# VH-VL binders against C2 domain-containing protein 3 (C2CD3): the designs that were tried, part 18

Target 1, 169 residues: C2 domain-containing protein 3 (C2CD3), of Homo sapiens (Human) (q4ac94r1171to1339)
Amino acid sequence: SSGLLDVGLRYRRSPRTAEGVLAARTVSISVQIIRACGLQAAAKALAEREPALQFSATVGVNASVTTHLSFLPQGEQRRTHPVACSFCPEFSHHVEFTCNLVTQHCSGEACFLAELLEFAEVIFAVYHENTKSASDIISIESCKEYLLGVVKVPTKELLIKRSGITGWY
Below, E stands for the ipSAE of ESMFold2; O stands for the ipSAE of ESMFold2 at other seeds; V2 stands for 0.75 times the mean of E and O plus 0.25 times the DockQ between their complexes.

## First folded at step 3 (VH-VL)

Design f07 (from fi08 with heavy chain E50W N59Y; framework fv_ficlatuzumab; at its last look DockQ between E and O 0.80; V2 from the best seeds 0.00; counts 0 for: pae E 4.8 > 2)
Fold by ESMFold2-Fast, scan of step 3:
Structure f07 (fold): chain C 169 residues (1-169), chain A 122 residues (1-122), chain B 107 residues (1-107)
Amino acid sequence: as target 1 above (169 residues)
Amino acid sequence: QVQLVQPGAEVKKPGTSVKLSCKASGYTFTGYYMHWVRQAPGQGLEWIGWINPNSGDTYYNQKFQGRATLTVDKSTSTAYMELSSLRSEDTAVYYCARSYGSGWSHEYFDYWGQGTLLTVSS
Amino acid sequence: DIVMTQSPDSLAMSLGERVTLNCKASQDISNYVSWYQQKPGQSPKLLIYDASNLETGVPDRFSGSGSATDFTLTISSVQAEDVADYHCQQYDSLPYTFGQGTKLEIK
């Protein structure tokens, strides 16, 4: 398949001293969301499911994407800015997730990182955002997001490939 | 200064096992991964695997999986590679080399041992 | 596995000549390549890391360039002491792999 999201994932190592000792006790997971595509079917399904939205599936969706690392709390998830009126929105979005380590040694860091990434995944959820204002009247339409799709990318390959994971998922 | 000291030579008969050593000094032994690389006479370099000296975790090149065993002795800052079921094509210089890294991801090899020539001959 | 291919297999140069050694990866490895010099009877020594960074103590006549799949080691003016085998290595993906080596000799 062509996939829904064009993404890139990379483990980013903290800078080290000239002696090769890790300078910081954190690890960073870099996530890029380049674009989504093929949202026509999801948009049509949304229009049929939620006719009260008065949403036109022929115009496009107001898409945003949330990124959640499966081993981090839900409160650590990130979200793109919404891209209006498109079935192939370009986000060009980059975020980094920083994880604290108990030890600053690369040996201790290595064990912790391998255990987390071997069984983890990055969860992307694509939403249509209803942008209509509800300021004077509480309205379900103006305060709601609608799920279009979910993409899960395993992180195990980040353990063996430093340039990372890239492509359509 | 960083040093990785290896014995000069070992001679073994086919079918036996060998345990090669690499003694580290001049840095925090548990702060760096230790790699093993071999080079047959006149040939290129071939990566065997790595060991995390702090945890004992290892990763092996599939070609050597089941025949090579990497271990360390933290008290003496010494890394070991045992290679079993020796054949004549295992005749090579075996190097230890250190790298900085985390998890299964490592950098370049900044220091190398002088190598041990293993000769497998009847 | 990522295959590293070096070219040429060997070359003979005159003192003072510019030398260019090539290394090609079978897939994109970003800049995660290092070059090692191995003189006869000695262990490899790091020359270049992250494709273009010169290791401390290495003469500035050595330089590295390239990205993705194509990498080059250049010696701007070959000296007699540069007689050696030169190896490239990728450390982007496990298992780590080396090229077959390029042998440099003086005419």
Scores: ipSAE 0.283, ipTM 0.676, lowest interface PAE 3.1, mean pLDDT 83
Fold by ESMFold2 at other seeds, look of step 4:
Structure f07 (fold): chain C 169 residues (1-169), chain A 122 residues (1-122), chain B 107 residues (1-107)
Amino acid sequence: as target 1 above (169 residues)
Amino acid sequence: QVQLVQPGAEVKKPGTSVKLSCKASGYTFTGYYMHWVRQAPGQGLEWIGWINPNSGDTYYNQKFQGRATLTVDKSTSTAYMELSSLRSEDTAVYYCARSYGSGWSHEYFDYWGQGTLLTVSS
Amino acid sequence: DIVMTQSPDSLAMSLGERVTLNCKASQDISNYVSWYQQKPGQSPKLLIYDASNLETGVPDRFSGSGSATDFTLTISSVQAEDVADYHCQQYDSLPYTFGQGTKLEIK
């Protein structure tokens, strides 16, 4: 409930061609990570148990966002570059996840992408990346990321409105 | 050679029901959503709903308010549309149509049956 | 439901003339419009998908254009075999909806 993330989801079909059946078997789930706001509350909550975050919780966090589709392996997740020193960062980041229209599950049964999307979600994790100062580099190396929050957006609306959905979550 | 074959005509009285068939061939029947569309005489096209022939899941245009029931028989590659509580305004040609793109329900229609004329009159 | 409004309702053209048919959506539907040709006594046949892409086997005198809410089907040089009703359909949002159709005749 701490903070909001402005994102967009869109189904994107590969153009038809006479050549290349492989291109016709996949689609893209397009994810836009536009911006966030209200991150100070999350940063302050973390700073209560992590003293290294006290300054960032006061002046701004170095936010980045990871994105993962729930039915894809964790290795498919993507990450934005961090936006420095802000509680309302603008990411303007775009991610494409290539998905097969038909897949085989462990049972050997064919599973349609539309069936996966009925129960799937896009999972966004917002991190603060604590930057190394010149002092930190010289003394001991300490470089950590801290989870500020998780947002899960159901994909089922793509089954009703193919032009996509956008909004704050 | 995709084909969707429908019987030519049905005649029914008001208050009864009808079950229309659509025999598919020339493609993997369970791989594509099947849709039903109707066209009253001199009128435009009206979408009824879709069925996923693999899972049996359905989605209906709310206008058909529990009167339409879509089913499939995988063993014969046949889709069915049952319409109950028939009225004279249900007189129309009823088409089955295949959506383009395996595994996705939300597409345009690349193949159509020739349609069944349903006449509802007393 | 998204309303698709076609214009004109009907028209009569001479052979070889350029024909322009219009379809307007009640809200932005991106380019998710298809056009169907329905000859008398026949089922619809796909001509155009995604507003501007020509289906395989359709003569190149047919073309489509438009986006958002305004869409056009053009026949560059009308032939006798083009006598038909023409329907636009949106597939952006369920339920699918069709325009009321445009009837094309040859004078």
Scores: ipSAE 0.243, ipTM 0.726, lowest interface PAE 4.1, mean pLDDT 84
Fold by ESMFold2, look of step 4:
Structure f07 (fold): chain C 169 residues (1-169), chain A 122 residues (1-122), chain B 107 residues (1-107)
Amino acid sequence: as target 1 above (169 residues)
Amino acid sequence: QVQLVQPGAEVKKPGTSVKLSCKASGYTFTGYYMHWVRQAPGQGLEWIGWINPNSGDTYYNQKFQGRATLTVDKSTSTAYMELSSLRSEDTAVYYCARSYGSGWSHEYFDYWGQGTLLTVSS
Amino acid sequence: DIVMTQSPDSLAMSLGERVTLNCKASQDISNYVSWYQQKPGQSPKLLIYDASNLETGVPDRFSGSGSATDFTLTISSVQAEDVADYHCQQYDSLPYTFGQGTKLEIK
C-alpha cells in the first residue's frame, strides 16, 4: 500500500554460436526496473520507528532496488545504483538472468524451465541507502540501508507470451 | 537421426473420436516439447497444442480446447492426439512436430512427422 | 491471436529469378518468425529461424530478414527443386499461428 514499482519481464533466447548446441541450452529472463513512485508514505511509516529516517522521509530517499529470480541462488541477485533524494526515482535498469532449459533437482529428478516458471517469481526489494562521503565511512550507522518494501511479480505469463509483460506492481 | 513416425491415414465417421500416434526416435523423448499441427486439403497450417512429455502438462489452442487431448507414453516414446466429436471440417493431415531447444515451448519446429491424413466422412 | 498475412498467395517464376516472399504480423513479434518449405506431398521443412538465421543444410540461396511486424524470405536464384508452398510462423505468443502460405511454381 506504500508505493509502486514499474517493471517489465521478457524471455530472450541466447543466439546460436558457431560452436552450437550448448548456447541453445540456456535462455535469459530479462527484467527491466523502470521507476518507482509513492515512496514517501513508506519512508514516513518506517521513520516512526527509525529516527535516522526522519530527514529522508521529508526530503527524499536514496532508493535502490535488488532483483532476484526465486529459483536461482540468492547470490544471483542484482542491485541498481541508488537514485538520490526522490520519492519517485527513475532507475532505467536492465537485468538478465541466465537459466538452463533443463535442470536437475537435489532429489535427482530433471525439471524443465517452464515448470519452474509456472510458480516462480521475480522478487524486488526497495531500499533507502544512507551513503555519505568517504570521510564519513567510519560511521557504519550513517551507511546503513533500510528496507522500504518488497514486490513479487509472477513469471508464469512468460509461458504465454515470450515478449512478456510490463506494468506497475 | 531424429525421426517422428505417424500412420499414413485414418477414416472416421462424424461424431466419433480418433487417437493419432507419433512415434519418436533418435533423441531423448522426454527432453523436448511435442506439438500437433493440422493442414486441411489445400489450406494452411493450424497449431493444435503442445505437450511436455516429461510432466504430461499440455496447452491447447483455444479453438481445440475441449475436443483435443494430448498424451504421451514414455515407455514407447510415443505421443498421441485424440480429437473427439469429429466433423467433416476436421478432414486434414495431422502432423506432430518437435520444438527446437530442450525444455521450452516457445520455439520453432525443427522436426516434423510425415503426417496422418484423417478423413471424416459419412 | 496474432494474424500472419503472407503475400503473394502464389507466383510463377523463371529459373534463376530472384523471389521475395512477404509475411506481416498483426503486432510486434520481435524476430520470432520461422519459415518452412513444404514440397508437394511432403511435410514442412524448416528453412529460417529467428527471422534471419539459416537452418543447417539449407542452401545459401535462401535468406530471411525483417523484424517487428514485416518479414521476408528471399530466394536469390530460384531452382526447379524450390517448387513448394512456403509458410511463415510466429512463436512469440501462444497460440502459435502460421501465414496462409505462398505457392511457388516454375513457369
Scores: ipSAE 0.163, ipTM 0.702, lowest interface PAE 4.8, mean pLDDT 84
ESMFold2 (binder alone), look of step 4: mean pLDDT 92; pTM 0.944

Design f08 (framework fv_ficlatuzumab)
Fold by ESMFold2-Fast, scan of step 3:
Structure f08 (fold): chain C 169 residues (1-169), chain A 121 residues (1-121), chain B 107 residues (1-107)
Amino acid sequence: as target 1 above (169 residues)
Amino acid sequence: QVQLVQPGAEVKKPGTSVKLSCKASGYTFTGYYMHWVRQAPGQGLEWIGYINPNSGGTNYNQKFQGRATLTVDKSTSTAYMELSSLRSEDTAVYYCARDSYFDWLSEFDYWGQGTLLTVSS
Amino acid sequence: DIVMTQSPDSLAMSLGERVTLNCKASQDISNYVSWYQQKPGQSPKLLIYDASNLETGVPDRFSGSGSATDFTLTISSVQAEDVADYHCQQYDNLPWTFGQGTKLEIK
């Protein structure tokens, strides 16, 4: 992996709940994808693997985030809007993932959030977004995405610091 | 009604170990983290560590790491703190305290009455 | 470790007076601070959590305020039963840490 990704991560406690009351508990993971820098090496490597990309007319960079937390839908992914071609794109993107941990009428459906966070991670991927040619008509509206890099951030540190974590990865 | 019941007092000689108990009732024992806090005579409160009663996972204040061991017995809803290599400076009231949130680390809503540990010979 | 510093160390007030106790954190802890009352010979009792939320069963003369590094506990009209040590705690970052305590006495 090459380049640097500036991210922020924190989770929110659900409201205090009395034991023995049947109530839904909501918890959320808040994710910020701020910027990436130093993508020159990754872009050069990509161009060497896919020489045909040199003839593309539309170029952008986007980032995605995927959570591997058992209490969230598996494989759920959120993406930033693409940013104009740059080796230091700024995304300024915020996403929240939420779920209900305890449901009404279900003794034993409690999830132990601290245990879930201890063995989980948030995965970020940065993509070069390209189309075949800006002058051509694409009947299927889709953009080709090419992976530039991936970053994995463990959620274990969120057990230690409630205000969250932020930094370059 | 939530209750955390601790023995009133223990007397130990320096160099020995002690295992203090905290019996919980009135709530789902495995749903809340249990913390241990001590208070030396006339001093403030000092956090020792926590245990997750469901997983047995623990975390210790560095000052007590290697000397304190936290365990639980789910069948009796009892938490234990063992403290080894006792010194006179370990003389203090030892409290168990429950996290306020179900399955979350936070402030403490219920405290045991405390066990006065006296270390002297 | 986050250091919690309380002030004053002790305070003597007349019945019915407004009392303000202070607690300062060595770094930004957002609103993750709680206050405990400890009467002589008793275990601590939770009064305030998340800086300003009153615990159930606590008289409404108690209130908390503050954010980031500076926090206060206020008793709007002190009563004889309020004689106690008051402790602040942060739970933003492990290890959990407490202030040294403020002793409240009645004149």
Scores: ipSAE 0.127, ipTM 0.670, lowest interface PAE 4.7, mean pLDDT 78

Design f09 (from fi08, 15 letters changed; framework fv_ficlatuzumab)
Fold by ESMFold2-Fast, scan of step 3:
Structure f09 (fold): chain C 169 residues (1-169), chain A 122 residues (1-122), chain B 107 residues (1-107)
Amino acid sequence: as target 1 above (169 residues)
Amino acid sequence: QVQLVQPGAEVKKPGTSVKLSCKASGYTFTGYYMHWVRQAPGQGLEWIGEINPNSGDTNYNQKFQGRATLTVDKSTSTAYMELSSLRSEDTAVYYCARDLYYGDSSEAFDIWGQGTLLTVSS
Amino acid sequence: DIVMTQSPDSLAMSLGERVTLNCKASQSISDYVSWYQQKPGQSPKLLIYDASSLESGVPDRFSGSGSATDFTLTISSVQAEDVADYHCQQYYSWPLTFGQGTKLEIK
């Protein structure tokens, strides 16, 4: 869906060392999740299939967002702090992904990060976290996550727009 | 010793094409983007384009798109720039230059060839 | 295209003087600027990258500063061997563009 997340992406190079060593180069891919809006429709759909969430969907959701770069392992995934009771949560979340500029092809030849970014995506998954906060000692263990939506942002423009990519997705 | 070796001069007639060479040595040729830059006599530097020697992928300055063609020969570690439909305004020193970062493009250039003087004259 | 404008076009300095060369971008380019020295009949040589990072093998008297639109190359104590044209370059956006150059001469 268009307009669900207000995000920013930027490609930042690690500077060359004073020694002029060109052995390994890394780059930082900066990801900002500023806010989400328009979560009413997703919340309504969720409440219809999960009756236990009926009241939460009426007063807002407890949203959190995961960020995954499609060319990195799932273990590199990051998550925002949850924002309670809002259909337009403000996250003000910033994360950095450190990536090698050169990786190895299966053929043994170098593969540039630029080649990976041509077809890669930043994948944002928006969840509702329904925590049993009513005096239950095991409430933390019983926290359930429900998918509200997925936003995918192509990375191919990061190399040609060093100012980055920003806007609603 | 890292070097980019270019021929000293080429003379061509208007309307013809030229293919300039740049032979690399002393480093992993496929690991660095190669750029082409020209400089008309007494003028500033002008970027023509870049090539990834590993993939053959190219990016061009729009001013030269359609006239310049960048290629490489991995077996000889040689980069080429072909410029077609030559005009007198194409008279310039043409440099090949290695990108500063291993595996990255659109950066500073740390190693430069000596340059080839292309003269376009009838 | 991002236009890079250098000033002055030329200057003459006495040995040992501090010299500053300016480069202005037509739009904000963060710190994606490099500086090159080009002696007569030679190819350019990289001096500074990322606005302020000194390239290996370049004398410590050279330094770069600036961000956004205004950049400066400084030679703290000019030497006879510093006679050259100096070019700034942006690599924030394609096409990569260079300034027109500043010619440095000794009095």
Scores: ipSAE 0.008, ipTM 0.542, lowest interface PAE 8.7, mean pLDDT 81

Design g01 (from ro05 with heavy chain S99D E100L Y101D G102Y D103G Y104G R105N G106S N107E, light chain K30D; framework fv_romlusevimab)
Fold by ESMFold2-Fast, scan of step 3:
Structure g01 (fold): chain C 169 residues (1-169), chain A 122 residues (1-122), chain B 108 residues (1-108)
Amino acid sequence: as target 1 above (169 residues)
Amino acid sequence: QVQLVQSGSELKKPGASVKVSCKASGYTFTDYAMNWVRQAPGQGLEWMGWINTNTGNPTYAQGFTGRFVFSLDTSVSTASLQISSLKAEDTAVYYCARDLDYGGNSEWFDPWGQGTTVTVSS
Amino acid sequence: SYVLTQPPSVSVAPGKTARITCGGNNIGSDSVHWYQQKPGQAPVLVIYYDSDRPSGIPERFSGSNSGNTATLTISGVEAGDEADYYCQVWDSSTDHVVFGGGTKLTVL
């Protein structure tokens, strides 16, 4: 693979009927996170940066991915379930973001979304989730996350490629 | 009600030309692309191409360039398919179908016209 | 050149479940739409976006799409379901719509 994340991005209509699509003021941005690979270097760097974690960089990381659309508020970000002990975790994770249509001063949805998506990005942040290591002692620290990497995918092609954007990033 | 109504059946001799029309009603004609699909007797659906109803720009599938022309008359919400120099192998049912995509890409087709049978025989 | 492969025919007894497949390399990354065509009629959309149903299509029609195979599933098959079924995708690499070859469903 030539990237860290295997992802898919598409835009879809939210209503499930043809009549509903015609009346809709919203579309969905569909995000699929299939897998990550090649996390060995990031794991080693994290172990060197955070020796107090005491995790084994030889067996893998507990990886999770957050998805954020650059034109939506932080409260709209989504997170995968963590996948334990792997340098090539498979998430098979799918989420949808509902986006409003604004048709004023444009020829319709395509005009406004083309303007938004031409300069926007989907931001994927890959984290190691530090799991509880102690079973016999009281830990006052909650589960923490540590950044392994960031992948940014431009949304420029979403309106012109309906099969979407798919590949390693 | 959203619907597409096509012109009546045509019987033509080889070398003639034919024009099939497709009239849209119940929606804003220029908001959605119009596709053309052919079905030869006993055969499957064959995508011919589409026309952007806002710009008038056609896109033809390979094999349908040259003798086939897509056109519009937006004043009457009508798309047309013209076939010149007709051959026996052009005998088919021709369908128009609306593409439910604001962006002009192909997505799914709904509704479909009822079909126009074009028969080419001597 | 993107090609969608469907079995030419499928036979099923009334009340049983029919499964019609649409094969394509990495088709699970595409959105698949399904059409039903009865003799002498125009095609009718029965499934769009892999698994969504238009209004008026009964719940016994469902769809799935993963890996290299999309599947249209018709449960509790009735004589009125006898038709040709076509899958459809958008091939972004060629900027073309692609239809499968069609599957004739016979209810015996």
Scores: ipSAE 0.005, ipTM 0.498, lowest interface PAE 11.3, mean pLDDT 79

Design g02 (from ro05 with heavy chain N54Y S99G E100V G102F Y104W R105L G106P N107E W108Y P111Y; framework fv_romlusevimab)
Fold by ESMFold2-Fast, scan of step 3:
Structure g02 (fold): chain C 169 residues (1-169), chain A 122 residues (1-122), chain B 108 residues (1-108)
Amino acid sequence: as target 1 above (169 residues)
Amino acid sequence: QVQLVQSGSELKKPGASVKVSCKASGYTFTDYAMNWVRQAPGQGLEWMGWINTYTGNPTYAQGFTGRFVFSLDTSVSTASLQISSLKAEDTAVYYCARGVYFDWLPEYFDYWGQGTTVTVSS
Amino acid sequence: SYVLTQPPSVSVAPGKTARITCGGNNIGSKSVHWYQQKPGQAPVLVIYYDSDRPSGIPERFSGSNSGNTATLTISGVEAGDEADYYCQVWDSSTDHVVFGGGTKLTVL
């Protein structure tokens, strides 16, 4: 597989303090979305599901990407700015998620972050933003998003490779 | 600002004991591990083990159990290495090195002491 | 019992690029750290977590790590770069530090 997104992930931790041998400390999970490429296939598939959305070789899609850590709530989700009219948009997007080493809510109980990262993933959802009017009746420009694809990157390697994970997914 | 200052060189006879000290300054002593690394003349770096500066618990690499003891004096931010029953093959430069924690394990060393030469000869 | 293999020596002319390798089984899945040791001096961290550079280390020092080989690259080599270079990993299976045998870089 050629992959849809060129991304990077990194796990960063602050030194432990003497006051809390067992106390929760924060870590940063850094996420970079460099670019997407080859969105022609995804756009064609979308047009087959939504016939009114026709994509040309010259127009492209208006792409945006959401980043979600599978163990964090939707409110912690981040989104890139949209890149207009491109099948190979460059986002150059960087965000950090601050997480406690011990999460305080895991079905009502505390969960250790390392346990979560062993089975978790970073979920990237790529959308097309359609700004065209819905109908002649209302004649209103509407911003509606359409899913182009989903990329999932396992976080298990972040526990092994501290320099991070980089590549096409 | 961060400094690790080790005690001076030692010349000892076989069977004697030696204690090498490493005084830390410029940071909170108990937030970082202290590692010991040995380098015999003309040879490479050899990891001896580490001590958890908060708990005082030492961990020794294979080959450095028995005669080697890691200890702390937290009140003066000092880690010490004691070698008993010295042998000629203990002749080396001994380094202390500050271990940076990842999941409470000291994965790499960002600051090193200047080294203490221990020479064992008859 | 994990082993890191380095060439004993590498020679390079001033201004050229030196590459020092560190071989290990599936080392690309581990994080590699690099130390520079000049004669009579303590080691100095020059690269950590494969490719990160501590403050004060020149940009001409870079690192990479994939498959079975990690590499320290020094561009525009200067006489002051003559030193022994050691790679290091934390072996998570045994919870101990492993050093490579060291590479002497000679700038002719």
Scores: ipSAE 0.006, ipTM 0.538, lowest interface PAE 10.2, mean pLDDT 82

Design g03 (from ro05 with heavy chain D31S S99G E100G Y101S G102Y R105T G106E N107D W108A P111I, light chain S29D; framework fv_romlusevimab)
Fold by ESMFold2-Fast, scan of step 3:
Structure g03 (fold): chain C 169 residues (1-169), chain A 122 residues (1-122), chain B 108 residues (1-108)
Amino acid sequence: as target 1 above (169 residues)
Amino acid sequence: QVQLVQSGSELKKPGASVKVSCKASGYTFTSYAMNWVRQAPGQGLEWMGWINTNTGNPTYAQGFTGRFVFSLDTSVSTASLQISSLKAEDTAVYYCARGGSYDYTEDAFDIWGQGTTVTVSS
Amino acid sequence: SYVLTQPPSVSVAPGKTARITCGGNNIGDKSVHWYQQKPGQAPVLVIYYDSDRPSGIPERFSGSNSGNTATLTISGVEAGDEADYYCQVWDSSTDHVVFGGGTKLTVL
C-alpha cells in the first residue's frame, strides 16, 4: 500500500578542490514527484470519512502533493500545482531544499545535517482540492483540501547512494 | 596558502610510543575534517580514520583501535596521531589529509601533509 | 567489507591514452576520487566526484564511473604522468573510506 507516489530523492554536496576552496556550508536535497497512481482506493476511503464528497470512477480527484522534510519548519514545505480529474496524476515536479550542514535539533541544539538524515524522512502528503461551487456561499466549505494519503521516505539511503533513490513509495 | 605541515621522521624501538603532528594553515581549521592515512614501505594507501575538528571526536578504522589515538589542539590548528607500544609492522609513512566538512568524510582529500616516516626497529 | 580492485600496473607509450580501472560492486552508485602519487611525495588529488578536475590538473585527465567500474583516463600521456594512481570511495555500510590497491603507470 505504499506504492502511491513515483518519486526521486538526491542528496547533493559541493565538491572540494585541490586549491583548498572552503567547504560548502550548505547542501541540497533534490525532490522529484513524477506521478501518483492508484488514487481510487484513497478517494473511496476519503468519501467514507467525508460522505458529502463524491468521486466519479471516470473523473478522478484534483490532487496536489506537499513535500516536508521532517527536520525543517512547516514554512519550508513545498506544494505541487493541482492536477485535475485524475486518479493517476502526472506532476513532473522538482524542488530543491538548501540546508545548512549544521542545523537545529528538535531539542534546540545544533546538529549536523548528516546525523539528522540518518533518522529523518521526507513526508509527502497527497491532497484532494475540492472544486469551487458556482455560488460563493458554498465556496468557503468546498475550497478545503482533504488528505488522501501520506507517504514517508527515509533519508538514510541518501547518505549511502550518490545517485539518489527513485521508485514507488 | 593552504597547507598541512607534519613533524619530522622518527626512529623508534619496539615498545616505545611516537606522536606525529600535523599543523594546518591558510584555512579555518575547524571547518574541515582531518583524516589519517598510512603507507607501509612499497605498499598502497591505507585509511586509518578521521577526527571531527569541531568536536574532537575520533573515528578509527578496524585495525587501528587501541594503540592509535587521534587528538587536536585547536589553539594552534594542529592534529596529532599517537601510536603506543610500537611494533615493527607500524613502520610506514603517516599522512594527514583534509577532507569533507568537519562532520563527514565522504569528500575527496584535497590537501595532504608531506608525510612523516616512522621506522620501528631494534 | 568493501573492496576496490585496480590493476597493479599499466604501461603506455608517450602521447597515447592510458586507462586505469577501479572495480567495485555497484561502484557507479558511489562517489569516486583519484589520486596521483610520485615517488617520495604525498598523493595529489587529480579527479574528484567521478569526473571533476581540481584547479591546476591538466585537461588530459578525465574520469567516469558507472555500474561496477570507475575509470581514470589520461590522454596524450607525458613522461611526467608516470606515478602510482589510487581510487577512493566512502563505504556507507561501515562508515569507512576505502582505497584501491594502486596502479603503477609506466610511460615507455
Scores: ipSAE 0.007, ipTM 0.495, lowest interface PAE 9.8, mean pLDDT 80

